VH-VL binders against q9hr73. Designs and how they scored, part 1

No score or structure here was measured in a lab: all are predicted.

Target 1, 262 residues: q9hr73
Amino acid sequence: MTNYGLVIDQERCIGCQSCSLTCKQENNVPMGQFWNRVLTQGGDHVDTPSGDYPEGGDGGTLEMTYQPTACQHCENAPCVKVCPVNATYTRDDGIVEIDYDKCMGCRYCMAACPYNARVFNWDEPEHRPEDGTGDVAERPQGVVEKCTFCSHRVEDGLDPACVVNCPADARIFGDLDDDDSTVSKYIAEYDTHQLLDEKGTDPSTYYINGEMSPGRPWKSKKLESELDDDEAAKAARRRSGSVENGYDVTPHVPAETAGGDD
Unless a header shows other numbers, all headers, positions and changes below count from the first letter of the chain; antibody chains are not in Kabat numbers.
ipSAE, averaged over its two directions, is called F for ESMFold2-Fast, E for ESMFold2 and O for OpenDDE. V2 adds 0.75 times the mean of E and O to 0.25 times the DockQ between the complexes of E and O.
[cut] marks letters that were taken out.

## First folded at step 1 (VH-VL; framework fv_sutimlimab)

Design s02
Fold by ESMFold2-Fast, scan of step 1:
Structure s02 (fold): chain C 262 residues (1-262), chain A 122 residues (1-122), chain B 109 residues (1-109)
Amino acid sequence: as target 1 above (262 residues)
Amino acid sequence: EVQLVESGGGLVKPGGSLRLSCAASGFTFSSYAMSWVRQAPGKGLEWVAAISGSGGSTYYADSVKGRFTISRDNSKNTLYLQMNSLRAEDTALYYCARDRYYGSGSYPFDYWGQGTLVTVSS
Amino acid sequence: QIVLTQSPATLSLSPGERATMSCRASQSVSSSYLAWYQQKPGKAPKLWIYAASSLQSGVPSRFSGSGSGTDYTLTISSLQPEDFATYYCQQYYSSPPITFGQGTKLEIK
């Protein structure tokens, strides 16, 4: 059966925060909260009072890399195991979801998550104008939330917003159980790793942080051997990062949610 | 201030039915889960049923599952308990209690109603 | 389900004395999501202590709660006449079902 996963290519990631901002726009995430954070790893050598410097690895200097981090949608999720009312659960397609009606706000799942991927909506619910929210639903209060892999988009056959609107094409989404999927081929071709794999959570998110080889197509979502001329042209257009170049900047609203009648 | 007022209790024969109501005031009703807790004469407390703030999730004690239905009308700030197939063992004072704030977990049953007596006897 | 066992069933003491009562859970109650309720005859229960040790607003400082995991205690340092009541512990970690202890009746000697 379908098993959704994500590859993040750190060699392509430029740290622009577009994935975080697009996620907030798509999912109406409030000020002060992030479902996706872009972490900085490494950096310039810094002099200490003693004159010591951080050491780089053999064959190079210490370089800055970026690590976008959200819910990893783990197969062996500790957040699911600690939920006393099964509000946090794993769907048949691998997406870890929160049933907001069941969530009792105990925040055990936040303490159990080694990725710090969960947020709690502290604000007390207030009466809000029915016609003032616009097209995107308000976030529920008094519950825990996190990245959903944009399940509302995925259920309609679309990729997550952070995947579609990444100007660096650093994100590949698809079915991990389909060996012919682009995401599975990336995992097979490149040296990928999972965050904190020693914790045994079995993330569905994989990272590429190896060296780029000469001749690898830059910012392509397909394997080098499988790119055709049309795909290469599409990748180049997406890199430009504008509506005219094929980026979809409009949040997706499912048909059954738009114009709710009661 | 917060008030919960139960009604609908009474004497009923085994196999009969009753509908209890709880009128809530003094707080944003839809933001709180609500529960029914009963107490048989001279006995301890027994949780019966709970409902989420939206009404989308309901929970029942095994002793009442399939016989009782908890519901709410957020437009009227009212909680209900429909009790069917009543048994002598259901005889108790039934309390409406305010449960957790969207699952805050810090104040389970911080406010209780006065209770309404349900007596099941022939 | 988590079964809560309270002891003693009855505690007979005089005003000014120290009262101590226990609540034991059949399984660990994580986050110390354990509450204590005070109930006087003919009245509804009142939330008295939550999160094992936090006093509800209006509860006198002579009351204290302690414990973690499976073992919890309610203590009254110096009994006043108004403290004589039945006390119930309740877990709200594992739901459904929410469960209560059978109660400890604190009565005048």
Scores: ipSAE 0.000, ipTM 0.393, lowest interface PAE 18.0, mean pLDDT 76

